VHH binders against q07589. Designs and how they scored, part 11

Target 1, 356 residues: q07589
Amino acid sequence: MSRILVIGAGGVGVITALSLWLKKESDVSLVVRSDYDRVLKHGYTIESCDYGRLEGWRPHHIYSSVEDAASAADNQGYNYIVVTTKNIIDGPVNSRVSNIIRPVLEKNKELHGPQLTTHILLVQNGIDIEKEIWAEFPREQYRYTVLSGIQLIGSTKIGSGHISQVGQDHLSCGAFDPQDAAAIQAANDFVRMYSNEGQNFVEFDPRVRYSRWKKLLYNAAINTSTALVGLDVPRCLEFGVNKKSTEIEVFHPAMREIIAIAASEGIIIEEEFITMFTEITRKKVFKPSMCVDCEKGQLMELEVILGNPIRIAKRNGVATPTLSILYNLLVLVQAKLKERKGLLKFDEKTATLVDE
Below, E stands for the ipSAE of ESMFold2; O stands for the ipSAE of OpenDDE; V2 stands for 0.75 times the mean of E and O plus 0.25 times the DockQ between their complexes.

## First folded at step 4 (VHH)

Design p21 (framework vhh_8h63_2)
Fold by ESMFold2-Fast, scan of step 4:
Structure p21 (fold): chain B 356 residues (1-356), chain A 119 residues (1-119)
Amino acid sequence: as target 1 above (356 residues)
Amino acid sequence: ELQLVESGGGLVQAGGSLTVSCAASGFTFSKYYMGWSRQAPGKERELVAGITSGGSTYYADTVKGRFTISRDNAKNTLYLQMNSLKPEDTAMYYCAAEYWGESFTYDYWGQGTQVTVSG
């Protein structure tokens, strides 16, 4: 059986572990941090639209840290690391994906013939998220592949050890490097192990970069705008000037800029998605994840959703007037959140940042 | 696994009517945004109609007043009633489904059903 380590015990991570566990084709370990003691004693309470109601549920193994999980693997290691944590590259250094997975990659590197290949599945938003891993772990020294997971579920932790999933589980899994045969095979194997017929939808993604740019039409235009103003999507649309300015002057221009950036690297996204993504939540009172994060005082996935697209645009000579305004204002919102958390300090006497 | 099967296409004379349908299976249909898009040879795909899980509808200006989208959640079926058909409506018609969640990225495209309008 494949040994799979799921890192991140939020709504997404717990449901990911549950789906793998229900299939009975893998040995599932979950890293649980703040809820560790509660989950050890009582398990998870899960209310899932796809998987039903469960009380006292646990995967095969639970660990309080990635380091403990790596140690407990002994000489067997992990075949898959599934990373479901938010990707906040401007956050604390220890929260960087490369630093989170390092104990497992170092442990797996110690194993001998046939050498274990670690498949790193990033179930995270954004573009260029795989590049940090390739930069930090030279392929001459480590055996691994990097896989993309695009997960569409509405799953929230509503209390310690308590998960509510509203909205169906849809996972698309593919290889970041479309020419890496081992990664393609690993993605197909993960799809098989994740699939629960009649309960979820999971598919192999043959066009990872296309899929990620397409998702950014919504994330870079709507998640960002709603986070900036603290409003749900229908309020943003209805409160606009003549009930039109938000979609015409903010959402659609931001989406068109994303399409132009994708096109600059040879990826064509169909114009119909501008209309489709605008309409999909027009009548649903819904706050996207970045808006919810901001309201809870949690750092936003700003760099992978706006920063990296804008950097690609600058390299390729693509103008991004709308995305750049959204980005620079949200940089200020992110700084405000960091200041509230004690990660950034301002000296009011000198009116300057305290460099720490 | 979600499956979409379009049917009801065919040859119809200009000014006539036709209903195409899309049968969905595998998951809870009522949670999905559903839509119809079309593509004529050598042209880009066009979203012509959409309907939310709550029943709110969208129509492209090219079809507004002539086409009606509806859904039957008990039968997991999506419909597009097309009236006053024009030769310009000739296209392959595709059924699409989108998820409601914290974030979404997908459209599920069916195999399509061909509509040909003769003049």
Scores: ipSAE 0.000, ipTM 0.197, lowest interface PAE 12.2, mean pLDDT 85

Design p22 (framework vhh_8h63_2)
Fold by ESMFold2-Fast, scan of step 4:
Structure p22 (fold): chain B 356 residues (1-356), chain A 118 residues (1-118)
Amino acid sequence: as target 1 above (356 residues)
Amino acid sequence: ELQLVESGGGLVQAGGSLTVSCAASGFTFSRYAMGWSRQAPGKERELVAGITSGGRTYYADTVKGRFTISRDNAKNTLYLQMNSLKPEDTAMYYCAASYGEWYTYDYWGQGTQVTVSG
């Protein structure tokens, strides 16, 4: 029976743990931070379009921190670490994915040595998110694989210990390195353990980098624009000049730039996706995750959605006028959020940023 | 422009059978995962069945064993064969699409009404 640690108890993480728990093929541990006391005493209240209504639900194990999960008395190591937290590489150093998972990797190495391979599944947006893990954990010292999880789910934490899921649980799971046989096997095994026939849709993804560039057509154009202006998608489309400027001058150019960057790496994304992603939420009063993050005063996944694509574009000689304007304006929004949180300091007497 | 047009709905007696179809245009149908969802008055939309571009199928527990999803890539058409129909199957049925192996049911046609009497 695989031992699985889910890190992140937001809408995605809790439903991920629930799906694994319902399948009965894994031992599920969940890291719950802010809601730990409530969940320990009362469990989760879940309202799911796929899984129904549950009250008092808990996975097999709950921990208040990753460190506690790693050092638990019952810890025989983890076969999978599923990371569902926001990937904010410009945030505090201790919040970086590599630093979050480090206690588990160190403990697994200590307890099981070369007998246990740890499969790190990143259920997070963006491009090049796996590279930090490869850089921080030399493979001669750690046995692991890195897997990609792409979800379009529509699951939100609406109160302490309360999850509402209104979008279907769709997961594509694959290997970041398409030549890593162990990673491919681990992804297929995860799909099997996650699959609940008739309730969710989960598939092995044979083209991870393609799928991530494809999703960036939506994330880099629409999540970003809505976050910048604080409006849902239909309002962005309807409020444009002649009800057309947003899609023609902002969304479509940003999407075309993403297609051009992917093409510079040899990955072709079909032009029909520009229309499809524009239309998918045109008549749904829906605020993408980056917009919701801004409204809650939380840092955005800015670098993995715009920063990394723009850096790739620069290296490959691809022009990104639309993405660069969106990025540079959102850098200011991110700085505003950091200042409000005390992570950035401005000296009003000198009118300068206080250097770190 | 991606378009999905459902047809074949109608009135059927309990225990009967009906096939609804979805004509797809404006995209390369064979590369898309397809699905059927339904919505009855006063209820939330329910996913009924899905089929990947590779032909793998998925069914809701409420219809498993009674409904069959299939596709004809030469005709750009998706089908849902409904057997042993029950009054609770009465709903508007919507066709949905997503590209390749990535599933999303956020794009629907106009729907076709299925009414089961008994």
Scores: ipSAE 0.000, ipTM 0.157, lowest interface PAE 15.9, mean pLDDT 86

Design p23 (framework vhh_8h63_2)
Fold by ESMFold2-Fast, scan of step 4:
Structure p23 (fold): chain B 356 residues (1-356), chain A 118 residues (1-118)
Amino acid sequence: as target 1 above (356 residues)
Amino acid sequence: ELQLVESGGGLVQAGGSLTVSCAASGFTFSRYYMGWSRQAPGKERELVAGITSGGKTYYADTVKGRFTISRDNAKNTLYLQMNSLKPEDTAMYYCAALYGDFWTYDYWGQGTQVTVSG
């Protein structure tokens, strides 16, 4: 029986744990931070379009920290670490994905050495998110694989211990390294353990980098623009000049730049997705996750959604006029959020950023 | 292009029944999570019923046991059978295509007005 640790108890993480728990093929542990006391006492209230209504639900194990989960692994260790947290690479060092998972990897190495391969599934937005893990954990010291999870789901936390899911649970799981046979096998095994026939849609992703670039058509154009202006998608479209400037001069140019960057890596994204992503959200009155994060005063996933794509573009000689303007303005928004959190300080006497 | 056209609304007496329909075009209907939402003036929009591509159904507590959602994939049509209607069910009813492949997206047509008198 696979032992799986889910890190992140937002809408995505809780539904991930629920799907695994319902399949009865894994031992599921969930790291719950702010809602820990409520969930420990009362469990989760879940309203799901796929799984129905559950009251008092909890996975097999609940921990208040990754460190506690690592310590509680006993002699069995964790076969999978599923990371569903926000990936904010320009945030505090301790919030880096590599630092979040480190206690589990160290404990697995201590107890099992080369006997246990740990499969790290990143259910997070962005491109190049796997690279810091490969850089921080040398393969001669750690036995692991890195898997990509693209979760296309409408699930939100509407209160402490309360999850509402209105969009179908659709998970694409694959290997970041398409040559890693162990990672491919681990991804297929995860798909099997996650799949609940007739309730969710789960697929093995043979083209991880393609899928991530495709999702960035939406994230890099629409999540970013809405976060910058603090408006939902339909308001962005309707408030534009002649009700057209937003899609013609902002969304579509940004999407075309993403397509060009992907093409510079040999990844071809079909132009039909520009129209598809714009039109299917035209009547949806909602604020994308980056917009919501900004409004809550939380740091945005800026670097993995815009920073990394722009760095790839510069390396490959691709022009990004629209993405670069969005990025540089959102860098200022991110700095404003950091200043409000005490992570950045400005000296008004000298009118300069304080380094130390 | 995704298009949804609602029909079948009208005025009905409390305790009566009504079926609203949604004709879908411009997408592979059978692969979408489909739903019905409603909104009364001055109230938030709420999802009252949903049906997955596999036929699994969801109902809001306010309508459970009274409303039945169904789909006909051959005709690209979504239905909501409403029984034991109450004055509180008075609202504009919107057909929703919720596309899990790209997060939750609701595409609302023009809607169909349901008025329940009592």
Scores: ipSAE 0.005, ipTM 0.220, lowest interface PAE 11.6, mean pLDDT 86

Design p24 (framework vhh_8h63_2; at its last look DockQ between E and O 0.01; V2 from the best seeds 0.00; counts 0 for: pae E 14.2 > 2, placed apart)
Fold by ESMFold2-Fast, scan of step 4:
Structure p24 (fold): chain B 356 residues (1-356), chain A 119 residues (1-119)
Amino acid sequence: as target 1 above (356 residues)
Amino acid sequence: ELQLVESGGGLVQAGGSLTVSCAASGRTFSKYYMGWSRQAPGKERELVAGITSGGSTYYADTVKGRFTISRDNAKNTLYLQMNSLKPEDTAMYYCAATYTEGWYTFDYWGQGTQVTVSG
């Protein structure tokens, strides 16, 4: 029985833990922070289009911190660390994925050494998200694999201990390093443990980089634009000049730039996906995750969705006029959010940013 | 193991042409995704051209229409034909290879060959 630690108790993390728990092939631990006291007393209330209504639900174990989970009484370690938190590279250092997982990875190494390989599954948006883990944890000192989880799910925390899932749980899981046999096996094993026939859709992803670039057609064009203007997708499309300017002058150019960047890496994304991603939410009145984050005063996943793609474009000589305008305006929105949180300070007397 | 050795660099006048080549030694050359990157003094390294194991090609906007990348799997050799050379093309040119789909990370690098365009 695999021991799995899920880090992040938002809509995605809680449903991830629930699916693993329902399958009964793993021992599931969940790190719950802001909702810990409520969940400890009452469990989760879950309203799921896939899994039904649950009241008072808990996974096998809950912890208030990653450090507490790492120091679990069982001393068995974790086979999988599933990271479902937002990946905010430009946020506080303690929020970096490598720093979040460090206590667990160190404890696994201490307790099991070469007998246990830790499989780190990043269920997060963006490109190049695995690179900081490889940089921070040298292979000679740590035994691990890094897995990609691409989740297409509409799941939101609507109150303390209350999750609402209205979009089907669809997970693609694969290896960031397609030559890593252990990572490929671990991804296939996770797919098996996560799969609940007739309730969710989960598949092994043999083309992780392709899949991540493909999802960026939506995230880099639509999540970004909606976050900038504070509107849902249908409003963005309908409010455009002649009900066409948004898709023709903003969404489609941004998507074509993503396709060009992917092509500069030898990854070809079919042009039909521009139409598919534009149409998929045209009639669904909802705000994408980056828009919701901005409205809640939470930092956006800006660097992994736009920053990294633009840096790749610059290295490879690809022009990104549309993505660069969206990025630079959202950098200002991100700075506004950071200022409100006390992470940035502006000196009104000198009219300058106070550098750290 | 794969070893890459570039050759064919040199001095050329603006508007001229030059072909650089990369000889690979080792097994399974045909399986690799290959690329040419360049680095000028004081500038960041940039990918100028790439070719997949299947022969599909990519070119940076700065060289598109002027440079042609090709491979000869029987001779384990990668080529970059450079036409209409500009002073801005002056750089050390590096051959690179990866087994992973795409050329977003290269596992093997050559020592480089210098291309200098005068004028």
Scores: ipSAE 0.014, ipTM 0.476, lowest interface PAE 7.1, mean pLDDT 89
Fold by OpenDDE, look of step 5:
Structure p24 (fold): chain B 356 residues (1-356), chain A 119 residues (1-119)
Amino acid sequence: as target 1 above (356 residues)
Amino acid sequence: ELQLVESGGGLVQAGGSLTVSCAASGRTFSKYYMGWSRQAPGKERELVAGITSGGSTYYADTVKGRFTISRDNAKNTLYLQMNSLKPEDTAMYYCAATYTEGWYTFDYWGQGTQVTVSG
């Protein structure tokens, strides 16, 4: 039986753990940081459109930290690490994915050496998110694969130990390296272990990079714009000049720039997605995740959604005038959030950033 | 740039068999992950089968045991043998190729071949 450690106990993480648990093919561990005591004592209350209402639910194991989880790895170690936390590379150092997973990778290495391959599934937004792991953990020393998880789900933590899932879980899982046989197998195995027929939707993704670029049409254009202005998508559209300017002057150009960047890598994103992503949200009064994060005073996944694409664009000679403006303005918004959180210090007397 | 051309589609009766093929251009066929996806009217495109450069195969649950994906690197050709076809298998079948080199992932698609299974 595969041992799976889920890191991140938000709406996504808890439902991920639940799905694995319900399938009964995995030993499921969940790292719960802020709500550990409550969850330990009372379990989760989950209202799920996929699985119904659950009260007092717990996975097989709950840990207060990744370190604790690592210590408890016993002789079998962990086969999978599922990371569902936001990827915020410009956030605190301890929030970096490489640092989050390090305790478990080290423990697995200690226990089994080259005999155990750890499969790291990143259920995160953005592009080039795997590169951090590849850079930090040399393959000569560590045995691991990196898997991509792209999840569409409406799930939110609405209270301590309380999860509401209002949108069906759609997960696509694949190998970041499409030539890595071990990763491909691991992704397929995960799909099997994750699939609950009739409840969630999960599929193998043979085109991880394509899928990530495609999703960036929405994230890089609509999610970012809404975050910047603090509006839901319908209002963004309706409030535009002649009810068109937002779509024509912001969303479409941004999406086309993403398409151009992808094309520079030989990945063809269909133009039809430009209109599709706008239309699917046109009549849905909701704020995208980055917008919600911003409103809640939480850091956004800015670098992996806009920063990395723009860096790729620059490298490949692709012009990104729209994305660049969005990015540079949101950098300031992110900085504002950091300042409020005490992550940045600005000296008003000197009007300068205080260097740590 | 890799070009993919599908062939072999057609009308077949339920319970019948059909083989679709994908011819790839270029000399690097052996390096690509190859796959078949299908799209039925009103449905999303779904992966049917995949095969790695090393020959490992994947099948969707809906086709497992009925379909066989294979590749001939010498001919730069991908195959999908479809047995025990069902009306539900009616779709446009697309050939896909994926390759990563350095910082770049290349993804290529064919134009598709129509498979229609009559009840």
Scores: ipSAE 0.000, ipTM 0.207, lowest interface PAE 12.9, mean pLDDT 92
Fold by ESMFold2, look of step 5:
Structure p24 (fold): chain B 356 residues (1-356), chain A 119 residues (1-119)
Amino acid sequence: as target 1 above (356 residues)
Amino acid sequence: ELQLVESGGGLVQAGGSLTVSCAASGRTFSKYYMGWSRQAPGKERELVAGITSGGSTYYADTVKGRFTISRDNAKNTLYLQMNSLKPEDTAMYYCAATYTEGWYTFDYWGQGTQVTVSG
């Protein structure tokens, strides 16, 4: 039976742990930070469109930190690490995925050497999110695979230890490296362990890079634009010049640039998705996730959504005038958020940053 | 933008009941996640009750079984029925709302209504 550690106890992470727990084919641990004491004492209350109402629910194990989870792995370790946190690579160093997962990788190595392969499933937005892991953990020293999880779910933490899921769980799971047979097998095994027939939808994704580039049309054009101006999608569209300029001069050009970058990497994204993502969100009077993060004073997933594609574009000689303007303005918004959090200091006497 | 105005606070005897209300205006109330937070002197604000646009409710352990949150979308009004009140419930009570599915960070706040519970 696989031992699975889920990291991140927001709406996505808790439902992920619940789905695995209900299947009864895995031993499920969850890292619960701010809600740890409440969940330890009372468990979760979950209202789920997939699974119904649960009271007092806990996965098999909960921990207040990844370090504690790794220490408590006894002599078995973890087969899977499922990361559901936001990936803020320009944020505090201890929030980097490599640093978050390191205690588990070190413990597995200590216990099993090369005999246990650790499967790292990134349920996070963005492009090139696997590369930090490959760079930080040389395969000569560590045995692991990196898997991609693209999750579409309407699940929200509505209170301490209280989760409301109103949108059915759809998970696509695949290998970042399509030539890695072990990763492909691990992704298929995860699909099996996650599937609750008749209650959720989960599938193997044979084309992870394509799927992530396609989702980036929405994330790099719409998610970013709404975050910059603090507006939901319908307002962005209606407030534009002649009710047209936002989609014609911002959304569509940004999406075309993403398509061009993907093409420079050998990935063809159909142009009809430009219209699809614009129209399906036109009447959604809700703020996308990056806009919400910004308004709540939380750092944005700016680098994995916009910075990384732009770096690929620069390397490949692809022009990104629209994405670059969005990125550079959002870098300023991110710096403002960092300053408010004390992560960045500006010396008003010298008009310069106070950096180490 | 959404505007929130609380009312119904006052002085009540311990063991008594009180209903506070929050009138919402400016935008479609029914799409918002709503909550009641309270702040006693010298304490941090505490979310005591929340209700999603779909009607799912949350209660802090300190009030569970005594407080009931409800909403009337036709009247654009949020309610908090407080029963079996204790001196520890004395606080400024704030109505709050967010457009997201998350209640932990509210975008809109009312000015508050004082609830004072005497022995």
Scores: ipSAE 0.000, ipTM 0.284, lowest interface PAE 14.2, mean pLDDT 88
ESMFold2 (binder alone), look of step 5: mean pLDDT 83; pTM 0.842

Design p25 (framework vhh_8h63_2)
Fold by ESMFold2-Fast, scan of step 4:
Structure p25 (fold): chain B 356 residues (1-356), chain A 121 residues (1-121)
Amino acid sequence: as target 1 above (356 residues)
Amino acid sequence: ELQLVESGGGLVQAGGSLTVSCAASGFTFSRYAMGWSRQAPGKERELVAGITSGGRTYYADTVKGRFTISRDNAKNTLYLQMNSLKPEDTAMYYCAAPYSGLEWYTQYDYWGQGTQVTVSG
């Protein structure tokens, strides 16, 4: 059986662990941080539109830290590391994905050397999220692949040890390197182990970079704008000048800039998605995840959703006036959140940022 | 696997009407956002209409005001009612399913076998 470690016990991570556990084709370990004591004693309460109501549920193993999970692997190691945490690359250095997974990769290398390939599945938003892993772990020293997971947002932690899922569990899993045969095989194997016929929808993604750029049409235009102003999607659309300025001057230009960036690297995204994504959100009173994060005082996934796209645009000579304004204003929102958390200090007497 | 089977295509004269249908099976249809895409010879596939699980609709500018998308969750069937048909509407019509079934956010990446609609004029 494949040994799978899920890192991140939010709505996505817990449902990921549940689906794998229900299929009975893998040994499932979950890293649970703030809810560890509650889950250890009482398990999870899960209210799922796909899997039903569960009380007292837990995967095969739970650990309070990645380090504990790595140590507890004994002589077996992990075949898959599934990362479902938020990717905040401008946050504390120890929260970076490469630093989070390092204990597991080091332990797998020590225990199995060239006999075990570790498959790292990033179930996270954004573009270029895999590049940090390739940069930090030389392939001469570590045997691994990097896989992309695109999961629907619709599962949230509503209390300690309590998960609520709405919308179908839909996972697209593929290889970040489309020429890596081992990664392609690992993605197909993960789809098989994750699939629960009649309960979820799971498929191999043959076009990972296309899928990620397409998702960014929504995330880079709508998640960002709503987070900046603290409004749900319909309010953003209705409150615009003549009920049109938001979609015409903000959402659509931002989406067109994403399409242009993708095109600059050879990926063509259909223009009709601009109107489709705008219209299907028009009458749903919904706050995207970045907006909710801001309201909870949590740092945003700013760099992987806007920063990296803008850096690609600059390298390829693509103009991004709308995305750049959104990005630079959200950098200030992010700084405000960091200041409130004590991660950033400002000296009011000198009116200067205190450099740490 | 979500299985989509389109039907109802055929030859129709310009200005006429036609309804195409899509029978869905394999998954809980009522929880999916669904759509219709079309592809004419030598052209890219385009999404012409979408409908959320809650019944909210989207239409491409090329068909807005002429086409109506609807669903019957009891029958697991998606419909596209096409009025005031033009020769430019001649295409293979595909039932589309998303990677995500969320009501307000969808990515249409799965298509059925298609049904041919030919508009003469």
Scores: ipSAE 0.000, ipTM 0.180, lowest interface PAE 13.2, mean pLDDT 86

Design p26 (framework vhh_8h63_2)
Fold by ESMFold2-Fast, scan of step 4:
Structure p26 (fold): chain B 356 residues (1-356), chain A 122 residues (1-122)
Amino acid sequence: as target 1 above (356 residues)
Amino acid sequence: ELQLVESGGGLVQAGGSLTVSCAASGFTFSRYYMGWSRQAPGKERELVAGITSGGSTYYADTVKGRFTISRDNAKNTLYLQMNSLKPEDTAMYYCAAIYTSGEYWTYPSDYWGQGTQVTVSG
């Protein structure tokens, strides 16, 4: 029976743990921070369009930290670490994915007989998110694979221990390294353990980098623009000059730049997705996740959605005028959020940034 | 197993009408954004019409006012009614599905049917 640790107890993480628990093919541990006391005593209240209404639900195990989960693994370790937290590269060092998962990888390294391989599933937005893990954990010293999870779910924590899921649990799982046979096997095994026929949709992703670039057509154009202006998608489209300037001068140019960057890596994304992604939320009063994060005063997934694409573009000689303006303005928005959180200091007497 | 099966194509004279249909199975049809794309020899594939789960529609400027997209969620069927057909409408027509939940993301795999050929003479 596979031992699975889910890190992140937001809407995505809790539903991930629930799906695995309902299948009864894995031992499920969940790391819960702010809601730990409530969930430990009373469980979760879940209202799910796929799984129904549950009261007092808990996975097999609940821990208040990754360190506690690693220590409690009774020397068997974890077969899977599922990371559902936001990937904020420019945030606090302790929030980096490599630092979050380190206690589990160190514990598994101590266990040598039989060899335990940890499969790290990143259910997070962006491109090049796996590279930090490969850089921080040399494969000569650590046994692991890195898997991509693209989740197309609408699930939100609406109160302490209370989850509302209104969008179908739709997961695509694949290997970041398409040549890694162990990672491919682990992804297929996860799909099998996660699948609940008639309740969710889950599949193996044979083209991880293609899928991530394709999702960035929406994230890099629409999540970013809405976060800058604090408007839902239909308002952005309707408020444009002649009800056209937003899509023609902002969204479509940004999407075309993403397509050009992907093409510079040999990945072709069909141009019809520009139109499809623009239309998909035109009549839905919906604020994308980056817009919601900004409004709640939470740091945005800026580097994995815009920073990394722009860095790839610079290396490959691709022009990114639209993405670069969006990025540089959102860097200022991110700095404003960091200042409000005490992560950046500005000295008004000298008019200079402290802690450069 | 997600399947999309197109039908209803054929040869029609300029100014005529055709309705093409797409029968969908293996997924929750009502949750998907559905569309019709077309591709003529030597040209790029073009999205001509789309319809959200709630029934809101999109049309390319080339077909606006002539084509009507509709869906029947009870029958898991997508339709494209094509009126005032022109020789320039000659193409292979493909049904497509995009999942529209949460962030309203597409499914990472391309879901396309085998297509149905529409030929407009004249």
Scores: ipSAE 0.006, ipTM 0.398, lowest interface PAE 10.7, mean pLDDT 86

